# Ledger of designs, part 6: VH-VL binders against a5use3

Target 1, 222 residues: a5use3
Amino acid sequence: MVIHAIVPVKELHRAKQRLARVLDAHERRALSLAMLNDVLVALSYSPVSRIIVIGRDVETGHTARAHGAAFVIDQSAALNDALHQAAADIPDHAAALVAPSDLPLLGAEDVIALTCISGDKPGVAIAPAHDGGTNLLLVSPVVGWTFLFGPDSLTHHIAAARQRHLPVHLLRLPHLERDIDDIDDLIWLAQQPGDTSAQRLARMFLERKGAQLWQSSDMPPH

## First folded at step 20 (VH-VL)

Design q2
Fold by ESMFold2, fold request of step 21:
Structure q2 (fold): chain C 222 residues (1-222), chain A 117 residues (1-117), chain B 107 residues (1-107)
Amino acid sequence: as target 1 above (222 residues)
Amino acid sequence: QVQLVQSGAEVKKPGASVKVSCKASGYTFRSYAMHWVRQAPGQGLEWMGWINTYTGNPYYADDFKGRVTMTTDTSTSTAYMELRSLRSDDTAVYYCARDIGWGMDYWGQGTLVTVSS
Amino acid sequence: EIVMTQSPATLSVSPGERATLSCKASQRVDSYLAWYQQKPGQAPRLLIYDASYRATGIPARFSGSGSGTEFTLTISSLQSEDFAVYYCQQWYDHPYTFGQGTKLEIK
């Protein structure tokens, strides 16, 4: 199976806005790029034949090229439109893997597992999110597929597969189920096992906040 | 070699409309959005909006909403900008320019539209 | 909308000297800033993007700097072909507004 991965990346100054209460614009930009780096590392060690990053920032393009990925300029502000734009460059009978850029705990083993449960035959493999969404989507063949990310996207993607008579395989990956959207999510990420670029950055940011708090408190940083 | 070739100069009366074309060559037309920018005589540059060449969806600057229509024809790799209800202060050179996400790297030669009377 | 203000309106400089052109945004635009050169009767030419990167084919004498709200374009060792109008443009949010321009003239 020939698999082309698509990694859609939000405009960096618009990403992770809910973290603005604790991270400045430079820090949020750095976190977004670190997460992208982590996803690209995971994909580079997986059986993916080609990686296509679609986005609209100079640094996103530089990061993509540093990992040998193709970079496509996103002409839209809508995720599903960007995915269809990127998929236009994928050969009709190839498979497409959609991996969001904000999965900081994604590993190559997750991608391998997703490809294995689908087999070397036409079908759709999905790693669901805990909220009824889709964390990873593998569709083979990609031709004629309609991407339906967003609210209830798991249900919508299953229905789209059935309409096309494609078997559906589900793989739950609990370590991918949490979005990094607020301070509690950042703390959670920092506490998980592993040493991804995003985790290292989260730990550094939280240490600065903790040290700042401890400078005005009798409680030592622990 | 990337080229953007625009239609020729036009003279119009107030209240009329004008449609400027921009034919692209040397690159994959649907891979890059197209901006429209105008410049009145002796004045600076004014961004009018842009069009997604993959979906055909435009975005218009507020000053032009309701009067401008931007379209594409992917079969001829051509972008169009139509400005309606022309006024004397619409006299300007109109440029198309290719989007690269952080700037406009190739520009058409410009189309002078003169609105007299 | 984000207002871009360029200064000075006109700058008179001799060939071989340095020119410094300023651009100020009415609100934060981070590094989302491009510079263009326009000669009479010609379309603009992209010089600098993302505040400090030179576009393809732009000579090293052109450099951009700045962040947040204040930006500069510096042209060292001015050549005769560098006398033109220069525009900044922000790429942070719609509408992607231009500054009003700085005319660089031979002193």
Scores: ipSAE 0.731, ipTM 0.871, lowest interface PAE 1.2, mean pLDDT 92
Fold by ESMFold2, last read:
Structure q2 (fold): chain C 222 residues (1-222), chain A 117 residues (1-117), chain B 107 residues (1-107)
Amino acid sequence: as target 1 above (222 residues)
Amino acid sequence: QVQLVQSGAEVKKPGASVKVSCKASGYTFRSYAMHWVRQAPGQGLEWMGWINTYTGNPYYADDFKGRVTMTTDTSTSTAYMELRSLRSDDTAVYYCARDIGWGMDYWGQGTLVTVSS
Amino acid sequence: EIVMTQSPATLSVSPGERATLSCKASQRVDSYLAWYQQKPGQAPRLLIYDASYRATGIPARFSGSGSGTEFTLTISSLQSEDFAVYYCQQWYDHPYTFGQGTKLEIK
């Protein structure tokens, strides 16, 4: 099976906005780029034959090229439209893997597991998100597929597969179901085993914010 | 070479419509969105909106919503901008420009539209 | 909508000198800023993107700096062909608004 991975990347200034209570715009941008880097590392050690990054930031393009990935300009920041743009370059009988740019603990073994449950046959393999969405989607063949990410996307993708008479395989990957959206998620990420780029930043940010509190309010004047 | 060639100058009466074309060559048309920008005589640049050339979906600046329609014909690599219910203050040079995500790198030569009774 | 304000409106400078043009956003636009040059009778030309990167083919005497709300275009060692109108444009949010322009003219 020939697999082309598509990694859609949200405009960096719009990403991780709920973390604005803790991280400034520069820190949120750095975290988003670190997560993208970690996803691209995981994909580079997996059986994908090509990685396509779709985004609208100069630094997203630099990160993609640093990993040998192709970079496509996202014309509208609409996720499903961006995915269809990227898929246009995928041969009709090849598979497409969609992987979000913000999966902080993605490993090559997760991609391998997803490919194994579908075999070398036509089908759809999905790693569901915790909220009824889709974390990973592998569709083979990609020709004729319509991407339906968004609310209730798991249900919508299952229905789309059934309409095409493609078998559906579900693989739950609990370590991928946690979004990094607030301070508690950042703390959780910092506590997980590993030393990814995103984890190192999370640990650094939490240390600095603790020190800042002591500098700004809790130390007596002298 | 990347090139954007626009249709010729037009003279219109108030209340009429105008449709400006922008033919692209030298690149894959559907890989880059197209912006429309206008410039009234002696004035600065005004962003009108842009169109996704892969899907055909436009976004219009508020001042033009309801009066503007942007379309594409991918078979001829051509973008179109139609402005309806013309007023004398719509007199301007209208430009198409290619999107690269962080700027507009190639521009058409401009189309002068004059609205006069 | 984000208002972009350029200063000064007109800048008179002699060839060989340095010009400094300012652009201020009404809210934070991070680094999402482009600069364009427009000569009389011509379409604009992209000079700088993402606040500080030169577009392809732009001479090294053009440099951009700034972030957040305040941005600067610097032209070192002005050449005769540099006398034009310069526009900034924010790329942070729709509508992608332009500043009103700075006319750079020979002193």
Scores: ipSAE 0.691, ipTM 0.861, lowest interface PAE 1.3, mean pLDDT 91
Fold by ESMFold2, fold request of step 21:
Structure q2 (fold): chain C 222 residues (1-222), chain A 117 residues (1-117), chain B 107 residues (1-107)
Amino acid sequence: as target 1 above (222 residues)
Amino acid sequence: QVQLVQSGAEVKKPGASVKVSCKASGYTFRSYAMHWVRQAPGQGLEWMGWINTYTGNPYYADDFKGRVTMTTDTSTSTAYMELRSLRSDDTAVYYCARDIGWGMDYWGQGTLVTVSS
Amino acid sequence: EIVMTQSPATLSVSPGERATLSCKASQRVDSYLAWYQQKPGQAPRLLIYDASYRATGIPARFSGSGSGTEFTLTISSLQSEDFAVYYCQQWYDHPYTFGQGTKLEIK
């Protein structure tokens, strides 16, 4: 199977705005680029044959090229339009893998697992998000596919696969289900095993912000 | 070699419309959005909006909403800007320019539109 | 919308001298700023993007600096062909507004 990965990247000045309470604009930009770097590293050790980054920032393009990825200028703010734009020149019979740029704990083994459950046959493999969305999507073949990311996208992608008579495979990857949106998420990321670029930045930022940021909160039971 | 070639100068009466063309060559037309920028005589540059050449969806600056229509024809690699209900203060040179995400790297030669009665 | 203000409106300098042109944004635009040169009767030409990167074919005497709200275009050793109008443009948010221009004239 020939797999082309698509990594859509949000404009850096609009990313991670909920972290503005604790991180300044430069720190949020650095975190977004570090997470992109981590995703590209994971993909480079996976069975993908080509990586396409789509975005609108000079530094996003530089990061993509540093990993040998193609860089495409995003003409739209809409995620699904960007995905269709990036997919336009993928060969009809190739597979497309969509991997968001903000999965700082993505590993090559996650991509390998996703490809293994679909086999070398036509089909759709999905790693669901915690909120009814889609964290990873592998579709083979890509021709005729409509990307439906957004609210309820898991349900929409399953329906789209079934309408094309493609088998659907779901793979739960709990370490990918947590978004990095606030200080507690940043603390959680820093505490996870590993030494990704995003984890190193999270640990450095939390050390700079002092002990108050690391104090236990009085959160109620679930 | 990348080129943007615009249609020729036009003279219009108030209340009329004008449609300026911008023919692209030397690159993949659908890979880059197209901006439209105007410049009144002796004045600075004014951004009018841009069009996504992959989807055909435009974005218009507020001052032009309701009067401007931007379109593309991908089969001829041509972008169009139509400005309606022309006034004398619409007299300007109108430019198309190719988007690269952080600037406009190639510009058309400009089209002078003169609005006079 | 983000208002871009350039100063001075006109700058008179001699060939071989240094010119410094200012551009200020009404709100933070980070590094999302481009500079253009326009000679009489010609379309604008991209000089600088992302505040400080030189576009292809632009001589090293042109440099951009600044971030946030304040930006500078510097021309180190003016050549006769550099006398033109210069525009800044922000790329932070729609509409992608231009400054009003700075005319660089021979003294």
Scores: ipSAE 0.736, ipTM 0.873, lowest interface PAE 1.2, mean pLDDT 91
Fold by OpenDDE, look of step 20:
Structure q2 (fold): chain C 222 residues (1-222), chain A 117 residues (1-117), chain B 107 residues (1-107)
Amino acid sequence: as target 1 above (222 residues)
Amino acid sequence: QVQLVQSGAEVKKPGASVKVSCKASGYTFRSYAMHWVRQAPGQGLEWMGWINTYTGNPYYADDFKGRVTMTTDTSTSTAYMELRSLRSDDTAVYYCARDIGWGMDYWGQGTLVTVSS
Amino acid sequence: EIVMTQSPATLSVSPGERATLSCKASQRVDSYLAWYQQKPGQAPRLLIYDASYRATGIPARFSGSGSGTEFTLTISSLQSEDFAVYYCQQWYDHPYTFGQGTKLEIK
């Protein structure tokens, strides 16, 4: 199964606004780009044949291209419109994987697991969010599919699959379910296993802001 | 090569409407939004709005809301801008310009619209 | 709306000299700032995007700098073809407003 990944990216100056009380605009921008980087790294090690990043920022484009991803200029602030725009060049018979850019803990294994559960037959595989949303969506084939991200998107995508007589596979990925919206979330991110770009940045920000979470000896090696 | 070719000059009476076309070529039309910018004689540039060429959804500057309509024809790769209830101060060169997310990289040659009694 | 203010209105500079044009935003626009050049009877041409990146085909003598509310377009050594009107435009928020322009004329 040929999989094309779509990575929608919100405008950087509009991203992570909920963190405005904790991080300044520059920090929020940096965090968003770090998360994008992490997602692209994960996808690059996954069985994805092509990665399509859609956004409007120069740095988003640079980041995409640095990872060998195609970059599509987003013409709309609406996520689903952007997804359809990005999917326009995906072959009808190919699968589409939607991976939002704000999944700092996404790993290749998550994508692999999602592809495995879906198999090679037509179907829809979803990694649900904690709030009834959708963290990852794998649709095969992509032709005729309508993206329904937003509130209760899990239910909506399931319904859409059923209407098309496609089997639905759900995969819970708890490490992807927590949004990074406040200082507690940043602390959480920094404390999770691993050393993603977003995690490193979170740790740096927290240290800078007086959150003594780590001793020098406890920091991950470079 | 990328080209934006606009319709010819227009002369209109106050209260009339004008519809300017912008035919795009040399690229995938639906992959780039289209902006409209006007420039009164001897004046600066004024952003009017833009249209999503994939969805057809427009966004208008407040000063033009209610009087302007932007549309596209994907089959002909053409963007249109209609301005209604024309006034003398609408006399200007109107430009279409391709959006690249952080600027307008290609421009039409401009369409002079003259509004006079 | 975000108001963009350019200065000076007119700048007189000799060929070969350095020209510095200013653009100020009424509120922060981060790096979402573009510069255009317009010659008489022609459509504008994109010079700089994201405050500091040169568009394709733009000579190295053109440079953009700044962030937030203060931006500068610099032409290191003016050529005869550089005398024109220059506009800045913010891309931070709708409407995507232009500055009023700076006319660069030969001294």
Scores: ipSAE 0.828, ipTM 0.911, lowest interface PAE 0.6, mean pLDDT 94

Design q2
Fold by OpenDDE, fold request of step 21:
Structure q2 (fold): chain C 222 residues (1-222), chain A 117 residues (1-117), chain B 107 residues (1-107)
Amino acid sequence: as target 1 above (222 residues)
Amino acid sequence: QVQLVQSGAEVKKPGASVKVSCKASGYTFRSYAMHWVRQAPGQGLEWMGWINTYTGNPYYADDFKGRVTMTTDTSTSTAYMELRSLRSDDTAVYYCARDIGWGMDYWGQGTLVTVSS
Amino acid sequence: EIVMTQSPATLSVSPGERATLSCKASQRVDSYLAWYQQKPGQAPRLLIYDASYRATGIPARFSGSGSGTEFTLTISSLQSEDFAVYYCQQWYDHPYTFGQGTKLEIK
């Protein structure tokens, strides 16, 4: 199965606004780009044939190209419209994997697991978010599919699949379910196993802000 | 080579409507949004709005809402801007320009619209 | 809306000299700023995007700097073809507003 990955990226100045009380604009941008980097690294080690990044920032474009991904200029603030735009050049018979850029703990193994559960037959595989949303979406084939990201997107995507008589496969990935929206989320991210770009920044920011909660073996000693 | 070719000059009376066309070539039309900018004689540039060429959804500046309509014809790679209820202060050169996310890199040659009684 | 203010309105400089043009935003626009050049009877031409990147084909003598609310376009050594009107435009939020322009003329 040929898989094309789509990575939608929100405008950097609009990303992580909920962290505005903790992080300044520069820090929020850096965190967003770090997360994008992490997602692209994960995808680069996964069995995807092509990566398409869609956004409206110069730095997003630079990051995409640095990882060998195609970059598409986003014409819409609406996520689903952007996804359709990005999918426009994907062959009808190919599969589309949607991976949002704000999944700092995404690994290649997660993508592989999702592809494995879906198999080589037509179908839809979803990694649900905690709030009823969609973290990852794999659709095969992509032709005729309507992206329905947003509130209750899990239910909507399942319904869409059933309407098209496609089997649905669900894969729970707990480490991807927590959004990074506030200081507690940032602390959580910093305390998780691993050393992604986003985690390193989170740790640095927390240290800078005096929030020294070193409970993970990956955290530097005081 | 990327080119934006606009329709010719227009002379209109107050209260009339004008529709300017912008034909794109040298690139994939639906891959780039199209902006419209006008410039009154001896004045600066004024952003009017833009249109998503993939979806056809427009966004208009507040000053033009209710009077302007932006559309596209993907089969001919052409963008259109219609301005209604024309006034004398609508006299200007109107430009279409290609969006690249952080600027407008290619511009039409401009269309002069003159509104006079 | 975000108001963009350019200064000075007119700048008189001799060929070969350095020109510095200012653009200020009424609120923070980060690096979401473009500069355009317009000559009489012609459409504007993109010079700088994202505050500091030169567009394709733009000579090295043009440079942009700044972030937040204050931005500068610099022409290191003015050539005869550089005398024109220059506009800044913010791309931070709708509407994508222009400055009123700076006319660069021969001293």
Scores: ipSAE 0.915, ipTM 0.954, lowest interface PAE 0.5, mean pLDDT 95
Fold by OpenDDE, fold request of step 21:
Structure q2 (fold): chain C 222 residues (1-222), chain A 117 residues (1-117), chain B 107 residues (1-107)
Amino acid sequence: as target 1 above (222 residues)
Amino acid sequence: QVQLVQSGAEVKKPGASVKVSCKASGYTFRSYAMHWVRQAPGQGLEWMGWINTYTGNPYYADDFKGRVTMTTDTSTSTAYMELRSLRSDDTAVYYCARDIGWGMDYWGQGTLVTVSS
Amino acid sequence: EIVMTQSPATLSVSPGERATLSCKASQRVDSYLAWYQQKPGQAPRLLIYDASYRATGIPARFSGSGSGTEFTLTISSLQSEDFAVYYCQQWYDHPYTFGQGTKLEIK
């Protein structure tokens, strides 16, 4: 199937606010951009024909373009409205993959796995979040679909798929399920295998703050 | 080239309503939000609100809530701003301006609205 | 709302000289700050966005700096066409408020 990826990006000054107790505004901004970079890298190595980044920050636009992604200026305060805006020019027959920008450990293999489980037929594939949300959403075709991100979005998306008589495929990706909200989460991120931009920043931030560093020598699965 | 062309000057009585139009051309209308800004004679710029041209959802500054309505007609690539219950202090040049996320890069030529008894 | 305060209200400078305009926010707005130029009888023109980026077609003599609550627009060598009113606007949060403007006039 032809897949268009949509990467919604929150305004940078509003991103990762839960980390305010651990990271200053500059660090949170940097981390957000690093995560965006990681997601875009993952998508670039995935069977995705087009990447659409939607946001409102200059740096977000720069980052998008640097990866060859289209950049759409977000007119919306709500995520789902932004997603619909971003999906507006996706061909009716094409699939849409929604990948939020705050998945620092997203890899191409994750996207490939999601596409494989979905197959070439119409359907919905979801990587659930730990809290009943949605980390990744693959919808084929995108026409007629209503994005329902937010609380309990897993249930809502499944219901939406059923209403449209689309099969639903679920793929658990544990490494994507942990939110980065506090110092323990940041330490966790730093300790995971790989060397994503976000991981490197996490390690650097922890070092600055005098925290013991636990680094893995594992390279990203590029 | 990008152009925003606004409707002509208006003269209104207090209590009346005015509806200013802003016709966009040279770009995809629904890809950029539209702001409205006014400027009283000899005064500074005042942000009134903006409208999502894709969804049609507006956001109004508090000072104008209840009196202003922003709408769009995608078929004609036109944004509208209606201001009701006009007062003398509503006399101003009203501008539409295209949103680019971090500024307003293109502006209409402005529409003078004069409110006088 | 975030209050933007520009200073001075009027700045008199000779052609060829350097002009420095200030814009202060009542709270932190990071780099979400734009500068506009407005000449009499004309609509405003975007000069600077995100505090330090020049808009398309803006001469290099215009530069923006600052972050947080204090911002500066600098015109390195004033040209005759630069005498106008300048406004700053924050894009950090609604409403997107303007400063009251600085009139740059010829000394």
Scores: ipSAE 0.917, ipTM 0.955, lowest interface PAE 0.5, mean pLDDT 95
Fold by ESMFold2, last read:
Structure q2 (fold): chain C 222 residues (1-222), chain A 117 residues (1-117), chain B 107 residues (1-107)
Amino acid sequence: as target 1 above (222 residues)
Amino acid sequence: QVQLVQSGAEVKKPGASVKVSCKASGYTFRSYAMHWVRQAPGQGLEWMGWINTYTGNPYYADDFKGRVTMTTDTSTSTAYMELRSLRSDDTAVYYCARDIGWGMDYWGQGTLVTVSS
Amino acid sequence: EIVMTQSPATLSVSPGERATLSCKASQRVDSYLAWYQQKPGQAPRLLIYDASYRATGIPARFSGSGSGTEFTLTISSLQSEDFAVYYCQQWYDHPYTFGQGTKLEIK
């Protein structure tokens, strides 16, 4: 099976807005780029034959190029339209793997597991998100597929597979199900095993915020 | 070599419509969105909107919503901008420009639309 | 809508000297800022993108700086072909608005 991975990347100034309560714009940009880097590293050690990053930022393009990925300029800012745009150059008989750019704990083993449950046969493999969405989608063949990411996308993708008479395989990957949206999520990420770029930044940011708390208060440190 | 070649100058009466074409060559038309920008004589640049050349979906600036239609023909690699219910203050040079995500790197030569009497 | 304000409206500078053009946004646009040059009777030409990167073929005497709401285009050692109107444009949110322009004049 020939697999082309698509990594859609939101405009960096629109990403991680809920973290604006604790991270400034520069920190959120750095975190988003670190997560993209981590996803691209994981994909580069997986059985994908090509990685396509689609986005709209200069630095997103630089990060893609640094990993040997193709970079496509997103014309739409709508996720499913961007995915269809990126998929336009995937050969009809090839598979498409959709991996979001904000999965900081994605490993090559996750991609391998997803490809193994599909085998070399037509089918759809999905790693569900915690909220009824889709964290990873592998569709083989990609020709004729309609991407339906968004609310209830797990249900919608299962229905789309059934309409095309494609088998559906589900793979639960709990370490991918947590979004990095607030300070508790950053703490969680920092505590997980590993040394990804996003983890290093999370640990660094938490150290700085701790130091600033002591500078802003009359209380002695612990 | 990338080129954007626009249709020729037009003279229109108030209330009429104009449709400006922008033919692209030297690159994959469907890979880059197209902007439309106008400039009244002696004045600055005004962004009108842009069109996704892969889906055909446009976005219009508020000042032009209801009067503008942007379309594409992928078979001829051509973008179109139609402005209806023309007024004398629509007299301007109209440009198409190729989107690269962070700027417009190639521009058409401009199309003068004059709305008079 | 994000309003882009350029200053000065007109700048008179001798060839070989430095020109400094300012662009201010009515709200934060981070680094999402482009600069264009327009000569009489011609379409605009992209000079700078993402606040500080030079577009292909733009000479090194052109430099952009700034972030957030305040941006500067600097032209060191002005050449005769540099006398034109310069526009900034924000790329942060729709509509992608332009500043009103700065005319750079000889002398």
Scores: ipSAE 0.702, ipTM 0.869, lowest interface PAE 1.4, mean pLDDT 91
Fold by ESMFold2, last read:
Structure q2 (fold): chain C 222 residues (1-222), chain A 117 residues (1-117), chain B 107 residues (1-107)
Amino acid sequence: as target 1 above (222 residues)
Amino acid sequence: QVQLVQSGAEVKKPGASVKVSCKASGYTFRSYAMHWVRQAPGQGLEWMGWINTYTGNPYYADDFKGRVTMTTDTSTSTAYMELRSLRSDDTAVYYCARDIGWGMDYWGQGTLVTVSS
Amino acid sequence: EIVMTQSPATLSVSPGERATLSCKASQRVDSYLAWYQQKPGQAPRLLIYDASYRATGIPARFSGSGSGTEFTLTISSLQSEDFAVYYCQQWYDHPYTFGQGTKLEIK
């Protein structure tokens, strides 16, 4: 199976806005780039043959190129449009893997597991999110596929696969089921085993901001 | 070599429409959005909007909504901008420019549109 | 919309000297700022993007700096071909507005 990974990246100044209570714009930008770096590292050690990053920031492009990924300028306002744009350059017979840029605990073993349950045959493999969404999507072949990320996307992707007579395989990956959207998620990330770039940055931010975090209703005083 | 070649100068009466073309070469047309920018004589640059060349969806600056239509023809690698209900203050040079996400790296030569009765 | 204000409107400088051009945004635009040069009768040319990166083929005497709301284009050791109008443009949010321009002229 020939797999092209697509990593859509939101404009950095619009990313992680819920963290603005504890992280300034520069820190949120750095965290977003660290998570992108971690996803690209994981993909580079996986069986993908090509990585396509789609975004609109100079630094996103630099990060993509540093990992040998292709960089596509995002012309779209919406995630699904960006995914279709990036997929336009994938050969009809190849598979597409969608990996969001904000999965800081993604490892190559997760991608390998997703490809193994597909068995090198036509089909759709999904790692569900905790809220009925989709964390990872592998579609083989990609031709004719419609990306339906958003609310209830797990259900919508299963239905799309059935309409195309493609088998569906689900793989639960609990370490990927938590998005990093608020201070509690940042604390959770810092507490997990491992040493990803995003984890190191999260630990550094939490250490330096002890007084600011004490002022948050989500953080106990010491 | 990336090149954007625009259609020639136009003279129009108030109330008419004009359609300016911008033919791209030297790159994959559908990979980069196209901006339209105008410049009245002796004045600064005014951003009019841009068009997604993959989907064909435009975004128009508020001052031009309702009067402008931006389109593409991917088979000829050509972008178009049509401005309707022309007024004398629409007299300007109109430019197309290629989007790279953080700037406009290549510009057409400009098309002078003169609106006079 | 985000208003971009350039100063001065006109700057008179001798060849070989340094020119400093300013651009101020009405709200924070982080580093999302481009600079363009326009000579009479020509289309604009991209000089600087993301506040401080030089576009391809732009001489090292051009440098950009600033972040947030205030930005500077510096041209060291001015050459005769550098006398032109300079525009800043924000890339933070639609509409992608330009400043009104600074004319750099021979003193």
Scores: ipSAE 0.738, ipTM 0.875, lowest interface PAE 1.2, mean pLDDT 91

